# Designs tried in a protein design chat: VH-VL binders against q8ixk2r445to577. Part 13

Target 1, 133 residues: q8ixk2r445to577
Amino acid sequence: FFGMLQNKGLTDYCFDYNPPDENQIVGHQVILYLCHGMGQNQFFEYTSQKEIRYNTHQPEGCIAVEAGMDTLIMHLCEETAPENQKFILQEDGSLFHEQSKKCVQAARKESSDSFVPLLRDCTNSDHQKWFFK
Below, E stands for the ipSAE of ESMFold2; O stands for the ipSAE of OpenDDE; V2 stands for 0.75 times the mean of E and O plus 0.25 times the DockQ between their complexes.

## First folded at step 27 (VH-VL; framework fv_axatilimab)

Design a32 (at its last look DockQ between E and O 0.91; V2 from the best seeds 0.00; counts 0 for: pae E 2.05 > 2)
Fold by OpenDDE, look of step 27:
Structure a32 (fold): chain C 133 residues (1-133), chain A 122 residues (1-122), chain B 107 residues (1-107)
Amino acid sequence: as target 1 above (133 residues)
Amino acid sequence: EVTLKESGPALVKPTQTLTLTCTFSGFSLSTYGVGVGWIRQPPGKALEWLALIYWDDDKRYNPSLKNRLTISKDTSKNQVVLTMTNMDPVDTATYYCARIWRYDDSGYFDYWGQGTMVTVSS
Amino acid sequence: DIQMTQSPSSLSASVGDRVTITCLASQDIYTYLAWYQQKPGKAPKLLIYAASTLQSGVPSRFSGSGSGTDYTLTISSLQPEDFATYYCQQYDRYPLTFGGGTKVEIK
């Protein structure tokens, strides 16, 4: 699967990554932004290694969740996907992070109109459901 | 190599206006995501963000000092200017300019000038 | 405004020690946190951004972690050049705010 990774509950919002330095694309948080289909900041790929790849730059970035964190951070993809980069995009649309055993949820920041994907306990909320468009 | 350097008076009298200039090299303030901010630090105290300006001329101010601060840029000269009115001895501090990378709403400062000490005294 | 409560204000440690500094945000800052090192008479130096990402050139003995309101900077094995004051800074929203600083002194 590839393309825009759009949230079901938070209508018209997609995974978005826009690193300041195109030559050093890793290390920043993946955010949510209105799906626009323009540019490369919203192009992701779900691979057979259970990675969510930011497949617009070389070397490619893969979304990771570091221990103790609840945000998605871009790391470099590796030959063998590390455990913290493994996600299961389930049939119901939930995006499950294997290592943390939590689901990616589109969440509104406190006192803000901005949104961010966060790891949360898995629920049946549409805000935890994602699909490629 | 990214460098920033603050320039301005070392001594300001109370009620006067402080004008500081940040001259930088190694990057352009026309680059998307780039900004330049000012942070100050009173002797022996913590850092305090003052203001910043982004490539698109978006300006942000510390609300506690907003009415006293004005920030501007001259992209062609690689300069950012901060003015602070009605200076008071409490404003005595080392003033730093720093490059900021904006990510999402705000940003962090990855390169700093050496700072310039500003003393407010009669 | 988001208040950043940094602790401890100071600590004494020896070379080789594991040092942990904590920053507590008054509200969730969603890992939009940076750590800086500052030595006397010098400008702050960026160590970490996005709570856990090391700035280029920063030794691997530095690490950052945390989520929500709680964040930590860890120096796995303190080196002589690490004696300095460290600051956290949130950039989740304006105004940008810094912690009060933690001075790491030699024991």
Scores: ipSAE 0.757, ipTM 0.934, lowest interface PAE 0.7, mean pLDDT 95
Fold by ESMFold2, look of step 27:
Structure a32 (fold): chain C 133 residues (1-133), chain A 122 residues (1-122), chain B 107 residues (1-107)
Amino acid sequence: as target 1 above (133 residues)
Amino acid sequence: EVTLKESGPALVKPTQTLTLTCTFSGFSLSTYGVGVGWIRQPPGKALEWLALIYWDDDKRYNPSLKNRLTISKDTSKNQVVLTMTNMDPVDTATYYCARIWRYDDSGYFDYWGQGTMVTVSS
Amino acid sequence: DIQMTQSPSSLSASVGDRVTITCLASQDIYTYLAWYQQKPGKAPKLLIYAASTLQSGVPSRFSGSGSGTDYTLTISSLQPEDFATYYCQQYDRYPLTFGGGTKVEIK
């Protein structure tokens, strides 16, 4: 799958990544931002290796979760996807992180009007449902 | 190679206005997302953020000092200027300028100047 | 405003020791946390951003972890050049705030 990765429950919000240094795309958090379709920051690919790739740069970035953390961080993709970069996009739209056994949820930041994708215990919430558009 | 250097007086008297200039090279404030901030450190004490200015002239100030601080930039000279009014002996500190990249709402300081010591006494 | 509480304020350690420094935020900062090293008479140096990402050129004996309000910096085997003061800084929201510092001294 290709395109903007959009949340079902938080309408019109998409995965977004805009690294500050064009020569170093890794190491920052993935955020949620209003979907705008202006390609580069909101374009992701779900691969046969169960990766979520940021496809505007070479070498390509892959979304990962560090052990014990709940935020999504950009790493370099590898020939064989590491365990912390494997996500299962289920038929019901849930986005399951295999290593942590948790689901990606659109969450409101504490004391804020901003939103972030965070790992949480899996539920049937529409805030844990994602689709490509 | 990114470098920043602070310049200004080493001594000021109470009530005077301090003007500090940060001169930098290896990057431009015309570059999307980039900024320069000021941080101070009183002798033997922790770091305190003062102000910052981004490429698009967005400015942020520490609210505990906001009525005393003004930050500006001159992109053509690769300079950022901080003024701080009504100086007091408690403002004695080393003052640093540092580069920031805006990521999401704010950022962290990846390159720092060497700092300049400012002493406030009568 | 987000208060950053850093502990311990100081510690004594020997070369080869494992050192752990903690930083507690008064609110969730969603891993928007940086760590700095400062040697006497010198400017701070960025070590880690996004809680766990090492800045280019930083030795792998430094690592960061944490989520929510609780964050740690670990030095797996202390070297002579690591005796310094360490600061955390949150960048989730303004005002930008630093921890009080942790001075790592030679035992």
Scores: ipSAE 0.608, ipTM 0.899, lowest interface PAE 2.0, mean pLDDT 91
ESMFold2 (binder alone), look of step 27: mean pLDDT 94; pTM 0.956

## First folded at step 28 (VH-VL; framework fv_axatilimab)

Design a33 (at its last look DockQ between E and O 0.59; V2 from the best seeds 0.00; counts 0 for: pae E 10.1 > 2)
Fold by OpenDDE, look of step 28:
Structure a33 (fold): chain C 133 residues (1-133), chain A 122 residues (1-122), chain B 107 residues (1-107)
Amino acid sequence: as target 1 above (133 residues)
Amino acid sequence: EVTLKESGPALVKPTQTLTLTCTFSGFSLSTYGVGVGWIRQPPGKALEWLALIYWDDDKRYNPSLKNRLTISKDTSKNQVVLTMTNMDPVDTATYYCARIWRYDDSGYFDYWGQGTMVTVSS
Amino acid sequence: DIQMTQSPSSLSASVGDRVTITCLASQDIYTYLAWYQQKPGKAPKLLIYAAKTLQSGVPSRFSGSGSGTDYTLTISSLQPEDFATYYCQQYDRYPLTFGGGTKVEIK
C-alpha cells in the first residue's frame, strides 16, 4: 500500500512529513495536514516489513515510536525493521503499533483546532482508522 | 555557514522606539520553511520570545508585547528588522535574532546571533 | 499561553555525574520541545529538538525524553564544558515560551 495515508474519522487529514533539510530527513514529528495529494510530503508506503516508509528520499525514512513517547518520529529505515518501527494496518483500518500495543489516533490538540497523530489505547473510533488513497 | 548578527543602539531613552536589525548569511529568507525571530533576555533572567517572520511574510508576535512590536524583512539584503515602541527600563536586555524552521505551526531556533545589549535609561 | 516550569532552578554537580533537568508544560505540547545550552556571555545553543532528537554536533551524553507535559534533559556524564544554564522551549503553539532555566554549577 502506498500514497496518502488518510484518516477515516478526521476525513480531510493525512499523514504529513515536512523536514526542513531534504538531506537530513529524520528526527522530526510526523504530523497531520490537510490532504492535498500534490507534494511528496504526504507520500507514504506500508511495506511487507510492517514499516510506514517516507519513500521520497534516500536514505529512506521510517516512522518510529520511541520509548516513553506517544508521537510518531521519523527514523532511518533499516535492513531489518526494528521493533519500534513495526505497525500493523488492520483490515478494519486500525493502525496498531506492535511494541507499544497502542493504536495511532488522529487527536485534537488541547485548546486548539490543530490535530496530531498520537498513540492511544485502541478503540473502535474512526479517528483510529486509516486508509491509503 | 549560517551566521546572524544583531545591530542597533546600545542605549535607548524611555518612551523612544528601538530599532534592531538582524543581518544573516548562509541561508535565504526566500527558502520555504525558513524564518527569523527575535528573543530577548534581561540580565540574569530567562529567555523571552518577541516576534518572528517567515519566508512568506507570515508574522507572529508575542501577544504580551504585540502592540509595541513590528517585524519586517528585506530578503534581498538578508535582513530582518524589529521595532519596539515605548521602551521602558524594564525592556533592558540582550536581544537576539535567530533562525527558525517552521514545522507545523512553529519551530525551534537552530542558529543564534551573538546578541546585542540594549539598555533603556534616561 | 503555555507555561514551562523548569526544575530545578539550579543544581551543583561534579564532573562525571549524571544530571537530570525537568521541564513541565502547563498542557500537552506533543513533543514539540527544544533544549538549549547557554554559557555566560554567549547566545543559547540548540541541543535537542522534537524532545529527543540531538542537534548535529551535540555530544551523545546529552539525551532528551518525555511526552505529554513532562520532559527531561539528561547528561549521562557531566563534562567540564557542560557547566552552563539550560532552557527548554515549547513550539507546539504560539506564543513560543521558554522555561525559567536550570543553572548547572560545579560542586
Scores: ipSAE 0.636, ipTM 0.911, lowest interface PAE 0.8, mean pLDDT 95
Fold by ESMFold2, look of step 28:
Structure a33 (fold): chain C 133 residues (1-133), chain A 122 residues (1-122), chain B 107 residues (1-107)
Amino acid sequence: as target 1 above (133 residues)
Amino acid sequence: EVTLKESGPALVKPTQTLTLTCTFSGFSLSTYGVGVGWIRQPPGKALEWLALIYWDDDKRYNPSLKNRLTISKDTSKNQVVLTMTNMDPVDTATYYCARIWRYDDSGYFDYWGQGTMVTVSS
Amino acid sequence: DIQMTQSPSSLSASVGDRVTITCLASQDIYTYLAWYQQKPGKAPKLLIYAAKTLQSGVPSRFSGSGSGTDYTLTISSLQPEDFATYYCQQYDRYPLTFGGGTKVEIK
């Protein structure tokens, strides 16, 4: 699957990544932003290795969650996907992170109007449902 | 290679207006998400953020400075200018300009100028 | 405004020691935290952003940790060139604010 990864509950919001420098694509947090399809900020690939890839530049970026954290961070993709970069996009639209056994949820940052994807205990909330378009 | 350099007077009298210019190279203020900010450091004291300006002319100021600050840019000259009115001896500090990237609403400073010392005295 | 409380204000350590510096935010800053190193007479240098991510070219002996309001900078084996003052900075919201600094001195 390839395209914009959109949230069902927080309608019109998509995964977004805009690194400040083409040479520093790793280490920044993935955010949610209004879906627009302009530029390359919102195009991700879900691979057969269960990666969510940011493929606009080489080296390619893969979304990861570091141990003990709930934020989605860009890492370099590897030949074999590491455990922390594996997500299962389930038939019901939930996005399950295998290593942590948690689901990706659209969340408002506390005291802010910004939205981010965070790991939370899996529920049937529409804010935990995602699809490519 | 990204570089920034501050220029302006080393000595200013109380009540005068300070004008500082940041001249930079290795990046452009036409680039989405980029900005330049000003930070000062009194001798032996901590850093204090003053102001910043982004590529889209969005400007932010430290509210503690009571509207004494004005920031502007000239993208074609690779310059950012800070004006600070009604200078007082307490404003004696090293003044730095630095590059910021707006990732969300704000950001961190990845490249800094060497700083310029400004002394405010009679 | 978010206040950043840094501790200790100074410390003395020997080459090879593990050094830890803490930074407490008055409110949750969601890992939007940077660490800077400043040597005497020099401008600050970015070490870490997003609480834990090393800036390019920073030695691997530096690491960051924390979430919420509590953040830590660790130097796993102190080197002579690590004598400096270290500052944290939050970038979750305006005004941008820095900690008071931690001066690391060689015994």
Scores: ipSAE 0.005, ipTM 0.641, lowest interface PAE 10.1, mean pLDDT 88
ESMFold2 (binder alone), look of step 28: mean pLDDT 94; pTM 0.954

Design a34 (at its last look DockQ between E and O 0.93; V2 from the best seeds 0.00; counts 0 for: pae E 3.0 > 2)
Fold by ESMFold2, look of step 28:
Structure a34 (fold): chain C 133 residues (1-133), chain A 122 residues (1-122), chain B 107 residues (1-107)
Amino acid sequence: as target 1 above (133 residues)
Amino acid sequence: EVTLKESGPALVKPTQTLTLTCTFSGFSLSKYGVGVGWIRQPPGKALEWLALIYWDDDKRYNPSLKNRLTISKDTSKNQVVLTMTNMDPVDTATYYCARIWRYDDSGYFDYWGQGTMVTVSS
Amino acid sequence: DIQMTQSPSSLSASVGDRVTITCLASQDIYSYLAWYQQKPGKAPKLLIYAASTLQSGVPSRFSGSGSGTDYTLTISSLQPEDFATYYCQQYDRYPLTFGGGTKVEIK
C-alpha cells in the first residue's frame, strides 16, 4: 500500500512527518495532522517487509518504536527490516507492532486538543483502525 | 562550524534595561525550522528558558518574564537581540544564546554560545 | 506549565560505573525530551533529543529511554570526561522547562 495513512475514528487525520532539516530526516516523532496531501509529509508506503516507509526523500525512513517506548520515531530503513520497525496492518484495520505486541492508537494529548500516534494495548476502538487512501 | 557568541554589559544596575546580542555563524535564520533562543543560569543553579525567535519571526517568551522581555532578529547580520527591562539582583546569571530546532510546536537547543555573565548590583 | 523533577540532585561514581539519571514530568510529554551535559564553566551540550535519539557525535555509551512522564538517561560505562552536570528539558509545550540538574562527581 501507498498513500496517506488515515485514522478511522479520528476522521480526516493522517500520519504526518515534517522534519526540520532535509539532511536529518530521522530521529523525530511521527505526528497526526489533518489529511491534506501537501508537501509529501503524509505519504507512506506499507511494504511486504511490514515496514511503514517515509519514502519522499532519500535516504528513506522507516517508522520504529524503541523498546520500552510508546512513541513512533523515524529510523533509517535497512535491507532487512529490524523487529522494532515491523507493523502488521490487519484486515480489520488495526496496526499491530510485532515487537511490543501493542497497537497504534490515535491518542489525545493530555491537556490538549492535539492527537499523537502512540502504542497502546490492542482494543476494538476505531482510534486503533487505520487505512490507506 | 556553527558558532554563537553573546555580547553585552557585564554589570547592570537595578531597574536598568539589559540588552544582549547573539551573533552567530555557520547557519542562517532564513533556514526552515531554525531559531535562536536565550537561556540563563544563575550561579550554581539550573537553566531557565527566557525567549526564542524562529526563522518565520514567530516569537515565544517565558510567561513569568513576558512583560520584561523583547526578542528580535536581524537576519542579514546574523544577530538576535534580547532586551530585559527592570533588572534586579535576582537576575544575576550567565546568559546563553543557543540555536533551536523546531519540531511540531517547540524544540531543543543543539548549539550554544559560551555565555556571558551579567551581574546586577547597585 | 510542565515541571521537570530530576533525580538524584547529585551522585558520586567511579570510572567504569553505570550511571542512571531520572527525569519526571508533571504530565505526559510524549518523548519530547532532550538531555544536556554541562561541564564547569562551559555551556551545555546536547546529548539526546526525542527522548532516545543520540545527537551526532555523542558516544554510544549515552542512551535515553522512557515514555509518558518518566524518562531516564543512562551512561553505560562512565568515562573521565563524563563528570559533569546533566539536565533534561521538555519541549512538548511552552514554556520550555528544564530539570534541576544532576551533578555527577568523581568518587
Scores: ipSAE 0.632, ipTM 0.904, lowest interface PAE 1.9, mean pLDDT 91
Fold by OpenDDE, look of step 28:
Structure a34 (fold): chain C 133 residues (1-133), chain A 122 residues (1-122), chain B 107 residues (1-107)
Amino acid sequence: as target 1 above (133 residues)
Amino acid sequence: EVTLKESGPALVKPTQTLTLTCTFSGFSLSKYGVGVGWIRQPPGKALEWLALIYWDDDKRYNPSLKNRLTISKDTSKNQVVLTMTNMDPVDTATYYCARIWRYDDSGYFDYWGQGTMVTVSS
Amino acid sequence: DIQMTQSPSSLSASVGDRVTITCLASQDIYSYLAWYQQKPGKAPKLLIYAASTLQSGVPSRFSGSGSGTDYTLTISSLQPEDFATYYCQQYDRYPLTFGGGTKVEIK
């Protein structure tokens, strides 16, 4: 699966990553932005290693969750995917993080017009369901 | 190598306007995502953000300074200028300029100048 | 505005000690959090951004973690050059705000 990773509940919002330095693409948070399909900032790939790759640069970036955190951070992909980079995109659209045993939820920032994907306890909310477009 | 350096008067009288200039090298303020901000620190106290300006001339100010601040840039000279009106002894502090990387709406400061001490006194 | 409450304001430790500094935000800042180190008479130095990402050149004994409103800076084994004041800063929204600082002193 590849393309824009769009949320079902938060209509028209997609995973978005825009690092400030094109030569150093890792270390920042993945956010949510209106799906536009024009730039490289919203192109992701779900791999057989259960990675969500930011497949626009070399070396490629992979979304990770550090212990004790609830945000998605871009790391470098590795030959063998580390445990903190493994996600299960389930048939129902839920995006499950194996290590934390939490689901990725589209959340609105408090008192803000911005949105961010956060790890939360898994529910049947459409805000925790995703699809590639 | 990224460097920033503050310049301006070391002494300002009350009610006068402070003008500080940040001259930098090793990067361009025309680069997407880059900005320059000002942060001050009174002696023995914490850091306080004042203002910043981005590559696209987007300007942000600390609202607590009650419109006393003006920030501008000259990209061709690699300079950013901060003016602060109606200076008071309470504004005595070390003033820093620093490079900011914008991510999402704001950012963090990865390189700092050495700072310049400004004393407000009659 | 988002208030950043840093604790403790000061602590005494010995070389080799594990040191933990906490930053509490008045609201969720979604890991838009940076940590700085400042030594006397010097400008602050960036250590960590995005709450847990180590700035290039910073020793691996420094680490950051946290979520929501609660964030932590950890020094796994304090070195002589680590005695300094540390500040957190949120950049989730304007105005940018700093914590009150934590002075790490030699015991």
Scores: ipSAE 0.872, ipTM 0.957, lowest interface PAE 0.6, mean pLDDT 96
ESMFold2 (binder alone), look of step 28: mean pLDDT 93; pTM 0.954
ESMFold2, look of step 29: ipSAE 0.456; ipTM 0.871
ESMFold2 (binder alone), look of step 29: mean pLDDT 93; pTM 0.954
OpenDDE, look of step 29: ipSAE 0.861; ipTM 0.954

## First folded at step 29 (VH-VL; framework fv_axatilimab)

Design a35 (at its last look DockQ between E and O 0.88; V2 from the best seeds 0.00; counts 0 for: pae E 2.4 > 2)
Fold by ESMFold2, look of step 29:
Structure a35 (fold): chain C 133 residues (1-133), chain A 122 residues (1-122), chain B 107 residues (1-107)
Amino acid sequence: as target 1 above (133 residues)
Amino acid sequence: EVTLKESGPALVKPTQTLTLTCTFSGFSLSKYGVGVGWIRQPPGKALEWLALIYWDDDKRYNPSLKNRLTISKDTSKNQVVLTMTNMDPVDTATYYCARIWRYDDSGYFDYWGQGTMVTVSS
Amino acid sequence: DIQMTQSPSSLSASVGDRVTITCLASQDIYTYLAWYQQKPGKAPKLLIYAASTLQSGVPSRFSGSGSGTDYTLTISSLQPEDFATYYCQQYDRYPLTFGGGTKVEIK
């Protein structure tokens, strides 16, 4: 799968990544932003290795979650996907992180009108459902 | 190589206005996402953020000091200027300028100047 | 305003010790957290951003972790050059705020 990775419950919000330096594309958090489809910030690929790749110029970035953390951050992709970069995109749209055994949820930041993808206990919430456009 | 350097008076009398200039090299304030901020540290105490200015002239101030602070930039001179009015002995501190990376709504300071000590005394 | 509370305020340690410093935010900061090292008479130096990402050139004995309001900086094997004061800083929202610092001293 390739395209904009959209949330079902949080209508018109997509995964977004806008690294501040084009020569340093790793190490920042993935955010949610209104889907616009312009430029490269919102285009991701789900691979056969269960990676979510940020498909912009080499080197490619892969979404990861460090052990004990709940935010999604950008790492460099590797030949064999590390455990912290493996996600299962289920038929029902849930995005399951294998290492943590948690699901990706669109969450509203505390005391804010902005949103972020976070790992949470898996539920049937539409805020845990994702699809490519 | 990224460098920043603070300049300004070492001694200021109470009620005077402090003007500090940050001169930097190795980066441009015309680049998306880049900014420069000011942080102070009283002797033996913790760091306190004062103000910052981004490439697009977006400015942010510590609200506890907002009525006393003004920040501006001159991109062609690679300079950022902080003005702080009505100085008081409690404002005695080392003043740093530092580069900020805007990610999402704010950022962190990856390169710092060496700092300049400002003493407020009669 | 997000209050950042560091603990301990100081500690004594020997070369080779494992050192853990904690930083507690008054609200969730979603891993928008940086750690700085400051040696006497010097400017702070960035160690970690995004709670866990090491700045270029920072030794791997430094690590950061945490989520929500609770964050830690760990030095796995303290070296002579690591005796310094450490500060956390949140950047989730304005005003940008720092912790009170943790001074790591020679035992």
Scores: ipSAE 0.547, ipTM 0.888, lowest interface PAE 2.4, mean pLDDT 91
Fold by OpenDDE, look of step 29:
Structure a35 (fold): chain C 133 residues (1-133), chain A 122 residues (1-122), chain B 107 residues (1-107)
Amino acid sequence: as target 1 above (133 residues)
Amino acid sequence: EVTLKESGPALVKPTQTLTLTCTFSGFSLSKYGVGVGWIRQPPGKALEWLALIYWDDDKRYNPSLKNRLTISKDTSKNQVVLTMTNMDPVDTATYYCARIWRYDDSGYFDYWGQGTMVTVSS
Amino acid sequence: DIQMTQSPSSLSASVGDRVTITCLASQDIYTYLAWYQQKPGKAPKLLIYAASTLQSGVPSRFSGSGSGTDYTLTISSLQPEDFATYYCQQYDRYPLTFGGGTKVEIK
């Protein structure tokens, strides 16, 4: 699966990554932004290693969640996917992070009109449903 | 190598206007995602953000000081200028300019000038 | 405004000690947090951004963690050059705000 990773509940919002330095693409948070499909900011791939790759650049980036954190951070992909980079995209659209045992949810930031993907307890909310477009 | 350097008066009288210039090298303020901000620090106290300006001329100010602050850039000269009106002894501080990397709405400061001490006194 | 409460304000430690500094935000800042080190008479130096990402050139003994409103900076084994004042800064929203600082002193 590849393309824009769009949320079902939060209509027209997609995973978005736009590092300020093109030569240093890792270490920043993955955010949500209106789906536009332009450029490289919204192109992701779900791999057989259960990674979500930001593979428009070399070296390739993979979304990771560090212990104790609830945000998605871009790391470098590794030959063997580390545990903190493994996700299961379920048939129902839920995106499950194996290590934390939480689901990725599209959430509104407090006192803001911005949105961010956060790890939360898994529910049946459409805000936890994702699909590639 | 990224460098920033603050310049301006070391002494300002109360009610006068402070004008500080940040001259930088090693990067361009035309680059997407880049900005330059000003942060001050009174002696022995914490850091306080004042203002910043991005590559696209987007300007942000600390609301507590917004009516006194003006920030501008000259990309061709690699300079950012901060003006602060109606200076008071309480504004005595080391003033820093720093490069900011914007991510999402704002960002962090990865390179700083050495700072310039500004004393407000009659 | 988001208030950043940093604790402790000061601490005494010895070389080799594990040091932990906490930064509490008045509301969720979604890991949009940076840590800086400042030595006397010098400008702050960026250590960490995005709560846990080490700036290039920063020793691995520095680490950051946290989520929501609670964040920590950890020095696994304090070195002589690490005695300084440390500041957290949120960049989730304007105005940008810093913590009050934590001075790490020699015991």
Scores: ipSAE 0.608, ipTM 0.907, lowest interface PAE 0.9, mean pLDDT 95
ESMFold2 (binder alone), look of step 29: mean pLDDT 93; pTM 0.954

